# Ledger of designs, part 23: VHH binders against Origin of replication complex subunit 2 (ORC2)

Target 1, 363 residues: Origin of replication complex subunit 2 (ORC2), of Arabidopsis thaliana (Mouse-ear cress) (q38899)
Amino acid sequence: MEDIENIEEDEYGFSRNYFLAKELGGASKRSAHKLSDIHIVDEQELRETASTIEMKHSKEISELMSDYKTMYSKWVFELRCGFGLLMYGFGSKKALVEDFASASLTDYSVVVINGYLPSVNLKQVLLALAELLSELLKCKRKSSGSLSKGQETFPSRSMDDILSFLHGPQSGDKDCFICVVVHNIDGPALRDPESQQTLARLSSCSHIRLVASIDHVNAPLLWDKKMVHKQFNWLWHHVPTFAPYNVEGVFFPLVLAQGSTAQTAKTAAIVLQSLTPNGQNVFKILAEYQLSHPDEDGMPTDDLYSASRERFFVSSQVTLNSHLTEFKDHELVKTKRNSDGQECLNIPLTSDAIRQLLLDLNQ
Key: E = the ipSAE of ESMFold2; O = the ipSAE of OpenDDE; V2 = 0.75 times the mean of E and O plus 0.25 times the DockQ between their complexes.

## First folded at step 8 (VHH; framework vhh_6fv0_2)

Design i02 (from h03 with T53Y; at its last look DockQ between E and O 0.27; V2 from the best seeds 0.00; counts 0 for: pae E 2.2 > 2)
Fold by ESMFold2, look of step 8:
Order: C-alpha cells, then sequence, then structure tokens
Structure i02 (fold): chain B 363 residues (1-363), chain A 129 residues (1-129)
C-alpha cells in the first residue's frame, strides 16, 4: 500500500465497513450496528487483517471473479436494454470493469473516463463521442463520406451544443451503442453538480450506455430522482473484489465523515436539501414522530399522509408516494410492517442523529 | 504525411511464433493509441489488439488472448505484436492503425476497424500445414 493511504486508512476502513453494513443487512436486527460501534479503529490491525484475508482466501477470491465472468453476458444484455450498470462493493473495481469491457464489449466503441483523477476534460469526452456517433450513423445509412477525427467542425461549440447533437439522432431501430466506462463516477473530478448533470444528459442519449463504479457511501447524494430514474437508469450490481486501490488511492482518497452523530446528520441533511421543500417537510414529520415514539416500529404510512395533508405539504396519495420513493432511493427511509400488519416507515438513524438532523434542517 | 509500415510477417507452422513491427512517422506517435487489425482472404478487417498511448493498457480479441502480446517503444516510434501458438485461423494480412489522441483523464477505445486510420501495406502472416 502507498503512504498516502496510511492517513486515509482509518477513515477508509470505517467507510468500507459502514458501506458494507448498509448493503449486507441495513434493516436486519441480527447485529446492533450503531454509529458509536464503529468509532474505534486500529489502522495497523486493519492493514494486517486485510493482508491476512487476502492470503487466506486467494482461491475463494479467484472463484468469486470467475463467478462475475459468468454474468458478463447478462450485463451486455442489460446494456442493450437501455440500463446503466453501477458497480459497488468492497475493493477496487477497476480491474473487474476493465476485464468486462475487454472481454464482452469488443464489438462496441468504448470511452473510458478515469474519475479518480483530480481533473477530467468532459468537453473533450463529448467531442469524441460526437465523432464516434457520426461514424456509427454514417455506416448504417450507407454513407460514402470519409472522416478525419482531427477535423471535427465544431471544436469551439459549447457543451450544451454538443449534447444537443448527441440527442439529435432518434433512431429506434438499432441495437447498437457506444459504451462509456466511468471509473469512480463519485470521484473528485466528477462530483460537482455540473459534471453529474452532463453525465446524466449523456446517459439519456439513445446510442450511449454507461458502466460506472462507486466507492463512497454518500455516492447516491450526487443524483436527484430524474437523474436516477429517467437518465442514468441504473442497475446496481454488488461486486466486492477485495482488491487494493493501488491506482485510485494515489489520486482519490476516500474521505468520509461517518462515525459521529454530527457527521451522519450532516450527510443526511445534504441529501434532504437536494429534495423539494415539501419533501423535506414530509420527512420532518416522520422524524419528529419517530423521536416522540421510540418504542414503536416507525410511523404508519396512512398517519404520515394524514399529517402531511393537514399541513398542506401534499395534495394526494400520489404526491406522498413520490416523496417516499425519493426517500427510499436515497436510503433515508425503510418500510416495515408493525404488529397490526400496517405498513410503517422508519428512519434508519439513531435518535441522536435524527435530533441533530432536525437542528440542521431548521436553520 | 502520416506513414505506417508493417513488417515481420512470414510463413510459420501451426504453434509457431512471429513478431510483427510497425514503424510510425509523420505524427507524434506517443500521443496516440494504436491498433492491430487483420484481414483474411475475402473477409473484412477484424480488430485484433489495442494499446494505450503510454502502453499501460492493452486489449485483445478473445480468440487471441493469452497468445498475442501488443507492446510499443515510444522512443523508437514502433509498435509490436508478439504472436505465439499461431493457428491456421490467424493467417491474414496484418495492419497497424493509428487511434485517437488521448487526454490524461480519459481515453477512447474503438474496436470497429472502419474508425481506425489504416494506411500501411500490411504484412502477411501465413500458417501452413
Amino acid sequence: as target 1 above (363 residues)
Amino acid sequence: QVQLQESGGGLVQPGGSLRLSCAASGFTFSNYAMYWVRQAPEKGLEWVSTISYGGGSTYYKDSVKGRFTVSRDNAKNTLYLQMNSLKPEDAAQYYCARGYVDEPGFYILTKAPSYMDVRGQGTQVTVSS
């Protein structure tokens, strides 16, 4: 491992465990996973344990990678159907995604974006995609024109103009695409809202498909509902590799603010602030109910509707369901059935984190 | 004027080896990804291998993985293809092709030969039995 990772290993190890715990059993009661349970981290023990795990289980890891290879045909089919592929899980996914592209995307043009780098020139990516799309469409239209990559006529065009060109072709009769692979779509070069909006608009083009990886537990904070459901159209694939972050770790330290009530509440507040004001107020009703009823399994959905409608935050059940879907997509809320069989909603945070969240939202 | 000159082909027996070379001139070789493509008689061009501008990433057609190795020497402006365990189906005219200029934060891999800048005469690989 690099010396740069030594400073980040405590935060990174904590972030990995928090991320993995949410993915493996977030609603489970089989363990008492609380934020305070993860505040004690021994960096030396974590490094020694990771090395020991790798040596002890090298055969099991190889079998795991072989199992992922059996899924490659399905992943290609999912891309052909119009889905984006989002790869998450413990360890670097760079080698897995590169193997998938080299083994199963041989018939397609592939553009690889290294999101773990400190900067990426998205305008040049879009210009290259426009050139590739033009070549793809000319071959299908029986065009006799010749093209030079370096002679594209609009290098001074704005990114909006290039995106409009990429959306211009509306052919629905082909099962072909250009694949864009994004290593660490949650990386430092890409985390800003403008870059994410550009990537979302790109993913909505009919001849573009995305394959991406994430490593941060807060990666879903990058996207609103439209981006997730209408543009990226992600299929989430849990693909732990247990591989070291040899390349990514030099450029992309995984700094997460988990392990304290204030940091957990700040993360949730940022997600909530990306939602509509009425959505935030609906969530606040649920949060206040949960604090005042600590012995209950959350708030019945019908009671949340009644309270929200009385306060004019929603006008219909459909509007409430839209907000609830958004909460679930961002992992802010989970559903359970209570002892009466009613569907109930709960916030998977400690009472202290919920109190801090309400303080931050009321500012 | 961009020039690509392939060499190193010849006649080998099945299971034999050849090393192809491609001498590049007229452009900044180290700024471009490079391809190997091949054409069997009465067939179209077929992508074989890709190498990134610095040589750090390599890609291969499935049927040649483990047998072929692409490499480059940017100081000598030369692209190489080491072909081991040759089979009769590998017999073809082999060409190198210039790819796209890459940026540090992204690179482009196209595998459709119609988008590749093929301009040399190629070098013939024949596998006899």
Scores: ipSAE 0.308, ipTM 0.561, lowest interface PAE 2.2, mean pLDDT 74
Fold by OpenDDE, look of step 8:
Structure i02 (fold): chain B 363 residues (1-363), chain A 129 residues (1-129)
Amino acid sequence: as target 1 above (363 residues)
Amino acid sequence: QVQLQESGGGLVQPGGSLRLSCAASGFTFSNYAMYWVRQAPEKGLEWVSTISYGGGSTYYKDSVKGRFTVSRDNAKNTLYLQMNSLKPEDAAQYYCARGYVDEPGFYILTKAPSYMDVRGQGTQVTVSS
């Protein structure tokens, strides 16, 4: 029993030491190359070039993936035992985790959180989970002949109330859970302390199981001891895939993209394409307005709400605000007060860039 | 009114192919993940495939992986299931079903068939030599 504890500490030490050794060893000759000298290759060219790069070791990778499939039953068992699964290793783990979910969690509802996105509305996630759980519990009650208590409506409830509901009575049924897949729990949308606390609380709910991935070596620093041992209850799985970060990487603000209006437009397009159709449509309303009113400080927020509601793109101000938060987080929209003191929304792109963006969104 | 209408089912020989279609109406099709489910005689409803609202993510039951392809045309409000190399075990009534509205940053990947809110009348797939 003593020998198993020592192996886990050494593996964590090795990865830290490897990164530290790389940091300590080479007097990184400060490349005299100014960041300004970096010819930022067109993203499209990069994507095209990347697509032509023959995956080295394709056979070995395939074998590795096949080996991981043999672990799926174990992973399901671990979830049933009440553990969270933390997937780590080099490469995108999105496809692996989704394959696992689709192959082995078919009897469960699986909710996927894309933490690699700039923004995630955790309240909406919790609402969705509450609804799913409510349905799950109703179905079980019907089978047991117990009278359906009234439809609990969650939209007006606080996050704490929703979490309390999700915590529910510890039903002795270990198989009654919703699986929450979190792609990049260490992603930009989720790495803030509040989000992590929310996720930790969620993970502690009796009817919730988390499967999460991390890509940052420092991701464990996001958690205190309570979160790790009592709330998340992580089982660590080393699952390097060597898969490119095609999806996760798209949202890394190309730090280098401080460049040309064109690059910003392209980045905007990528971000917008990742949004829901309603989100895109809300943005289109704003874009169209701005193009039609080039001399104005932007579209008043109230007008955007009215227009979006009229077109059934948003059902509430809260929904609009969620989209706006996302837009703002991605710097797709800025807020300015007009001469009347009204809050106006504007897209910090040229008219031509906006037109191009709209074209790209309509394809 | 929310409606889903499946078509394209029929009789095929083992190893044959079918393409199922599901026409959606009465809701914003592009906002929803869509599902294919099937029910064989004397069996329960089983999940077959899921496609995200934008079609960027697809998921399959293991038994149909590599043989079935789910796709969607949001402009036509239509869901598709290409079924190749059909096996006798694939014989079932196939249904398309609507998922939850995809919110920014999250979506429902798999849902137990019993919890699906809207599904069509189904189309019959028969596989017989």
Scores: ipSAE 0.446, ipTM 0.711, lowest interface PAE 0.6, mean pLDDT 82
ESMFold2 (binder alone), look of step 8: mean pLDDT 80; pTM 0.820

Design i03 (from h03 with G54Y; at its last look DockQ between E and O 0.21; V2 from the best seeds 0.00; counts 0 for: unsure alone 64.1 < 65, placed apart)
Fold by ESMFold2, look of step 8:
Structure i03 (fold): chain B 363 residues (1-363), chain A 129 residues (1-129)
Amino acid sequence: as target 1 above (363 residues)
Amino acid sequence: QVQLQESGGGLVQPGGSLRLSCAASGFTFSNYAMYWVRQAPEKGLEWVSTISTYGGSTYYKDSVKGRFTVSRDNAKNTLYLQMNSLKPEDAAQYYCARGYVDEPGFYILTKAPSYMDVRGQGTQVTVSS
């Protein structure tokens, strides 16, 4: 049997996804790299222009949105067939995806994940999905504690245990699913490999369907072949909206923002304000150290721990490491080793931006 | 102790406006998606609007789109509903509700009152006709 025939015997959507993934990853290295670079630069520049330009082509954009609305019934059918929907194109897809969910998914349970935020607790997402699925299948509901009490009751359950429940032999009813909408699946809260592996495993559950958006052309590099072909099962939808990133732009991307010191500090401050007060204070210690030691390669991690512990911002090395992981995930700090071999932390902002950031955080 | 206190209702003429407020306490307000629901006499609870945890997403029942605006101030732990161009069919007891998800990074999008934690006495909106 020919490999092409076996691909055709697979669902058409799966073979289309495989062909698209091969094209994105299998073009000549120079051509694919050049195309990726051009796409990234063009998308970034167009985001900036969309944020400041007057909406002069309102009628043409309205017609485009109307065309997308004619596709909603097809998108619902694709979800019922087991495909994930991946929305890409210039401009914010957030309003389009939300309109689709509110107009066409009204009879389904829908969970909306905001990947453009600095952090998302995927364990809590899985716990909420487990409760929704249990209720959907008319299993005995958890106690009167609801999702909030359930979250308090199961902090020790592993993500693997929760995913095993979601995977359970509950297949058979193709119209019985929970839809998970992921705004910016390539966003800072979700970009790490563990988060992507979790989302891929989630998408392979028989009663889970994903609708996601991406903004970075290199987002598919987050996924291996198993994730794409056996788990996400993406159908790719090109849906340029030309909409400004009014919400996403406040949060994401922070380190890619180029501008004056005040604008750069404001975007970093917004990310920091989404963190716990102790996390913010740990970051302030690092920032103040870096400003007072401009000739050093950053602050040694041991010194940050000592300073943070003395001020009661952390109780343990584990707590500090949790904050540091979060800072690194949001590109707020970088690590390197100094001349003595010690691990040091560095804020990749100019001294003027750091000064403005500290002013904004101190109210 | 989780508390939700609605206020701002009253009597208005058709076409008038009201601004409802919901003061929240006893929980981390910014972690929860919030809802407005209403109940007319001898009718069940009806979903009116939803607002996401940071207020970046708002959703409305079709009959109130363009007339009602939901908003929140997470610094003041307060939810708002600006009601313009009021009609007799908008007359009801209005309640705010929180979702059951205690996490700022995601929310459940639902119209079903069974997924909404209604706790307050509500505030009456009456439209004279």
Scores: ipSAE 0.739, ipTM 0.878, lowest interface PAE 0.5, mean pLDDT 76
Fold by OpenDDE, look of step 8:
Structure i03 (fold): chain B 363 residues (1-363), chain A 129 residues (1-129)
Amino acid sequence: as target 1 above (363 residues)
Amino acid sequence: QVQLQESGGGLVQPGGSLRLSCAASGFTFSNYAMYWVRQAPEKGLEWVSTISTYGGSTYYKDSVKGRFTVSRDNAKNTLYLQMNSLKPEDAAQYYCARGYVDEPGFYILTKAPSYMDVRGQGTQVTVSS
């Protein structure tokens, strides 16, 4: 038992040291080039160029992916044993983890959290999980002939209450769990201590199994010993994919987006395309409103809610706020108070850019 | 009332193709991810495919990858499953099931098959030489 603990510490140390060594060893000559001198390549040009870049080592990568596939059964076993899986290594792991889920977790409910997004509503996640678990438990009870206790409604419950429910009685059934896949548990929306604590608590629930990816070398610093060993109970899997961060990278602060109005529109399109369909639809409502009311300070938030609700794009104000947070985080939407003191939402794009954006979203 | 109606099943030879349809009513179809599930004789319900609310994401059971294609027409409230290169092991009653509403930052890829909200009567796919 002592020998396994030492191996995990050494692997953690090795990866950290490797990245630190690379950071320390490359006294790369501070290019005297000011960031202002960086010709921001048009994203389209970048995409086009990126599309022309022949994937070096495609065969080797394919083989590597094939090798990972042979590990899926092991990973499932580990989950069944009550471990969390932590996927780390160079490249996007999203496709790998999703492939794993679709290939090997098909007997379970699988919830995916996109932690790479700027905002994730963990309360909504917990609610969904609670509902899902409730359904599972009901079905099991029906099969056992036990009277279904009333439909527990969770929307009014606190996060703590929901987590308590999720912790549930340790059912001796090791196979009764929900898999929670977290793409980038170290993502911007999840980095805060409160979010991490929530996830740690979630992971400790008897009916929850966590599969998470990390891309930051310092991600382990997010966790204390209790979180790592008692709550997350991570098994570390080194799974470099060398896949581009096409989805995860989109949400890096558009430091580069200080470009032309056109570039901003394109960037907006990319961001919007990464959003949920409902998010896109909510944005479309706002966009359409703005186009129809060019002389106004924007769409009142209440009107957006009403319109979105009417069209069933949002179920609650909380859901809308989550979308709005995403929009704001990506600078897709700004808030302004109108003459009546109402909070209004506006898209900081030209009408033409918005029209183009809408066209792109409808494709 | 939520209703799902599957169609398009039939008898095909190995290597043949079928296109299944699922007509949805009684709910806002475009808000929900949709699933295909199937049940072979003497087997349990198994997940086949998931499609997100607007078809941006699709997931497949490993055994059907490359052969099956899920799609949807939200304007018609219809879910589709194109099945190519059918194998005898694909023979089953096929059902469409309603998934969850996509939420900001998370989605449900699949539900456990035994707990899927299968509301359709299903359509029979038979693969025989």
Scores: ipSAE 0.747, ipTM 0.883, lowest interface PAE 0.4, mean pLDDT 84
ESMFold2 (binder alone), look of step 8: mean pLDDT 80; pTM 0.824
ESMFold2, look of step 9: ipSAE 0.739; ipTM 0.878
ESMFold2 (binder alone), look of step 9: mean pLDDT 79; pTM 0.820
OpenDDE, look of step 9: ipSAE 0.429; ipTM 0.704

Design i04 (from h03 with Y100T M116F; at its last look DockQ between E and O 0.37; V2 from the best seeds 0.00; counts 0 for: pae E 2.3 > 2)
Fold by ESMFold2, look of step 8:
Structure i04 (fold): chain B 363 residues (1-363), chain A 129 residues (1-129)
Amino acid sequence: as target 1 above (363 residues)
Amino acid sequence: QVQLQESGGGLVQPGGSLRLSCAASGFTFSNYAMYWVRQAPEKGLEWVSTISTGGGSTYYKDSVKGRFTVSRDNAKNTLYLQMNSLKPEDAAQYYCARGTVDEPGFYILTKAPSYFDVRGQGTQVTVSS
């Protein structure tokens, strides 16, 4: 019991390193009352601080990187044992993780997910993983026949079917793994609960090994205990690099953001403001519905039409379909089928981003 | 018609440099991660480098890391490979390739050449004398 409590404390001990990251990252002040009261240092100041540290301590940073390389064999062993690797610490970890993959994961196929980008299509990632695994398994069966054309290239496969295939038993004596590297698993495109649940299920698949990096101090709030202990099975590696965020920082301010809501909401608001007022109001109805129904697959299209017509934002289904086409063309909404088979519409933003978007649009 | 055309190969001495170019046409170049692969005589295709759709992420085979630099210009539909400190083992026919995945948020770093669905005609790099 005491060992379990100590292990759980160590696994949630990320908060101790949160204090250290704030001290290294600038002028942020700790608050004992609640995490949301903590002022976060601007990303520009953090980039400048990281560059200054590199200048003053270049030899020590180079020796630190060399020390991390001596750990690569141990990290490979941990992956083979079924653990996920979670890399945290001050500075960009992208170069370190890419060096690890290129030096030590050469026996695996490797897929890289760039979580710092504003959009990542996880279903396409799963489809690509299934195709890759199918090809690897077909090569192992080449003793008497030619390879058959599989069904793995079609996007109509359900996410559950793909995950079941990735979790299937090994086909021979040697295990067949695909390593998945996730830069910034806490990034803007991945912070929503659905994406994190998908990543957790992926991590539990028998053919998958996961390596991820994290920069946001609130990232453990994304995961419940099942995700942490049964699915991700993280080994936490403190790997401060003091490296600048040359690539990640172009797309979003990773170290200072909590929830990553303001940038995606502002981008969506700009696109929406280029549309007609009625189109904006139709989108607001969908956004308000989604905030009120967070456990649903989105808003049924028929309900959106009825609500929009009652408010005189559309006069016909054709007019609604025109707005929906514009939303889809700008990636503002996705369509899904709910449990009852009805077509539903979903905004692929976190609840915090949607709230900010509504504030911006109500100006 | 999807086409890839490599150029910039030639003969260099060991330690020399070359810059390869790949002109793309017939598809939306900016939607695809792009790859460099090479083939020496009597050997199979060998993966060399990958670049993301926007050019912000690059990955290299370990034996060329630090010597080769991949880049792209999406406005000109052109992929580049700057090759420095060339060694005799780098001598090969170099191809640019398009992967089967057209999603900008991820890419595949694989040794399996069957995952490239479009490949150019190649340009020869010779390191000798």
Scores: ipSAE 0.284, ipTM 0.552, lowest interface PAE 2.3, mean pLDDT 73
Fold by OpenDDE, look of step 8:
Structure i04 (fold): chain B 363 residues (1-363), chain A 129 residues (1-129)
Amino acid sequence: as target 1 above (363 residues)
Amino acid sequence: QVQLQESGGGLVQPGGSLRLSCAASGFTFSNYAMYWVRQAPEKGLEWVSTISTGGGSTYYKDSVKGRFTVSRDNAKNTLYLQMNSLKPEDAAQYYCARGTVDEPGFYILTKAPSYFDVRGQGTQVTVSS
């Protein structure tokens, strides 16, 4: 009976520490430094400098990671019990969670959502999960000799229908689940209430288990009581890694937007490098088009789709739109209407910058 | 028709090395994450490794970490598995399996091996002193 009381204190501890940090934040001398006075160090210089920073406490960090590895079995057990895992603490948790998945969830399917990206198509995620679950269920039925009901096609179904499918009949098999890893459930792509509700519903599905990370202290404010206790059913795990946010930090577009054209190109390169290969390829198509047609308002969206489809970089308009959303969110692409009223896509970079960007992407 | 053809298996001594290859055809290889799975005698299929579409991300089963390296050549539509320091426990039929299409914002890190719809005939790896 004593061990249940200690779990409640840890949930309150996070909120308490937030309030304490606010209270202990005495009169922080308003740094009179205007944001304009911040010498934005060249990202390359920052990277180079960062690369030279000897990781202080490397041994201790390694030991810490080793300690976390001893907890993997516990985490698996918790997932099997129907809990979601919420990973919090200082540093990137991406590598830790992926290591956990690779080490301990090898008997399961693991889907990773990069919530730190500016855009995530949750419908596509749900579709993929539904397809995956359908396959799993088919395999189980074959083993049981039951006649394969027809191939359920999901592409035309609503999100609600897909979620309903994912809720499925509670199969008494506690070990039949798909693990969904969410890197930064509090990330920009997932912060909106609709996305959170979708994720909460997803988490409540009998065949889904969530492992999520958060980096914002206010992340819990994204959830109501129902979401936390009935849907996500979070177990909180304090797992500071002290690892740099190399991937998660790239998508703070706002700081980089004020830089020189060259800086913008570099920023664009970094963002593009973080995209999927297909995303990069779609962007390359656009870039090449723009370079070949400097006098045009940009590439018509339909032409980009056709070209991307022809090259098998996209399978659907929805997929293209997802890439375009990502491009737009990062200000890599702007939309303009041409004289014919067609929506055209252009890269707000100089031709030289685009050429350099393409070179960087081909390395 | 989608085809995967594994090769490079053989008999090696403990501590030896093998390089497996998987030739892919009938689909856009570069659009798919790829997997290695293996099946030992009287055991089920087990996941071994995953590689992303561009090869930038690789994942391994713990038991093979540091010993196995997955790579791909998209220009040649070929998947590779370099296996070093082979152990008797590594003896299995090795299969190349097709993953999911590259999608923005999400990917499948691991897939239950029994659920792979597209895989080759496999190549036999035997480790015997």
Scores: ipSAE 0.617, ipTM 0.825, lowest interface PAE 0.5, mean pLDDT 83
ESMFold2 (binder alone), look of step 8: mean pLDDT 79; pTM 0.817

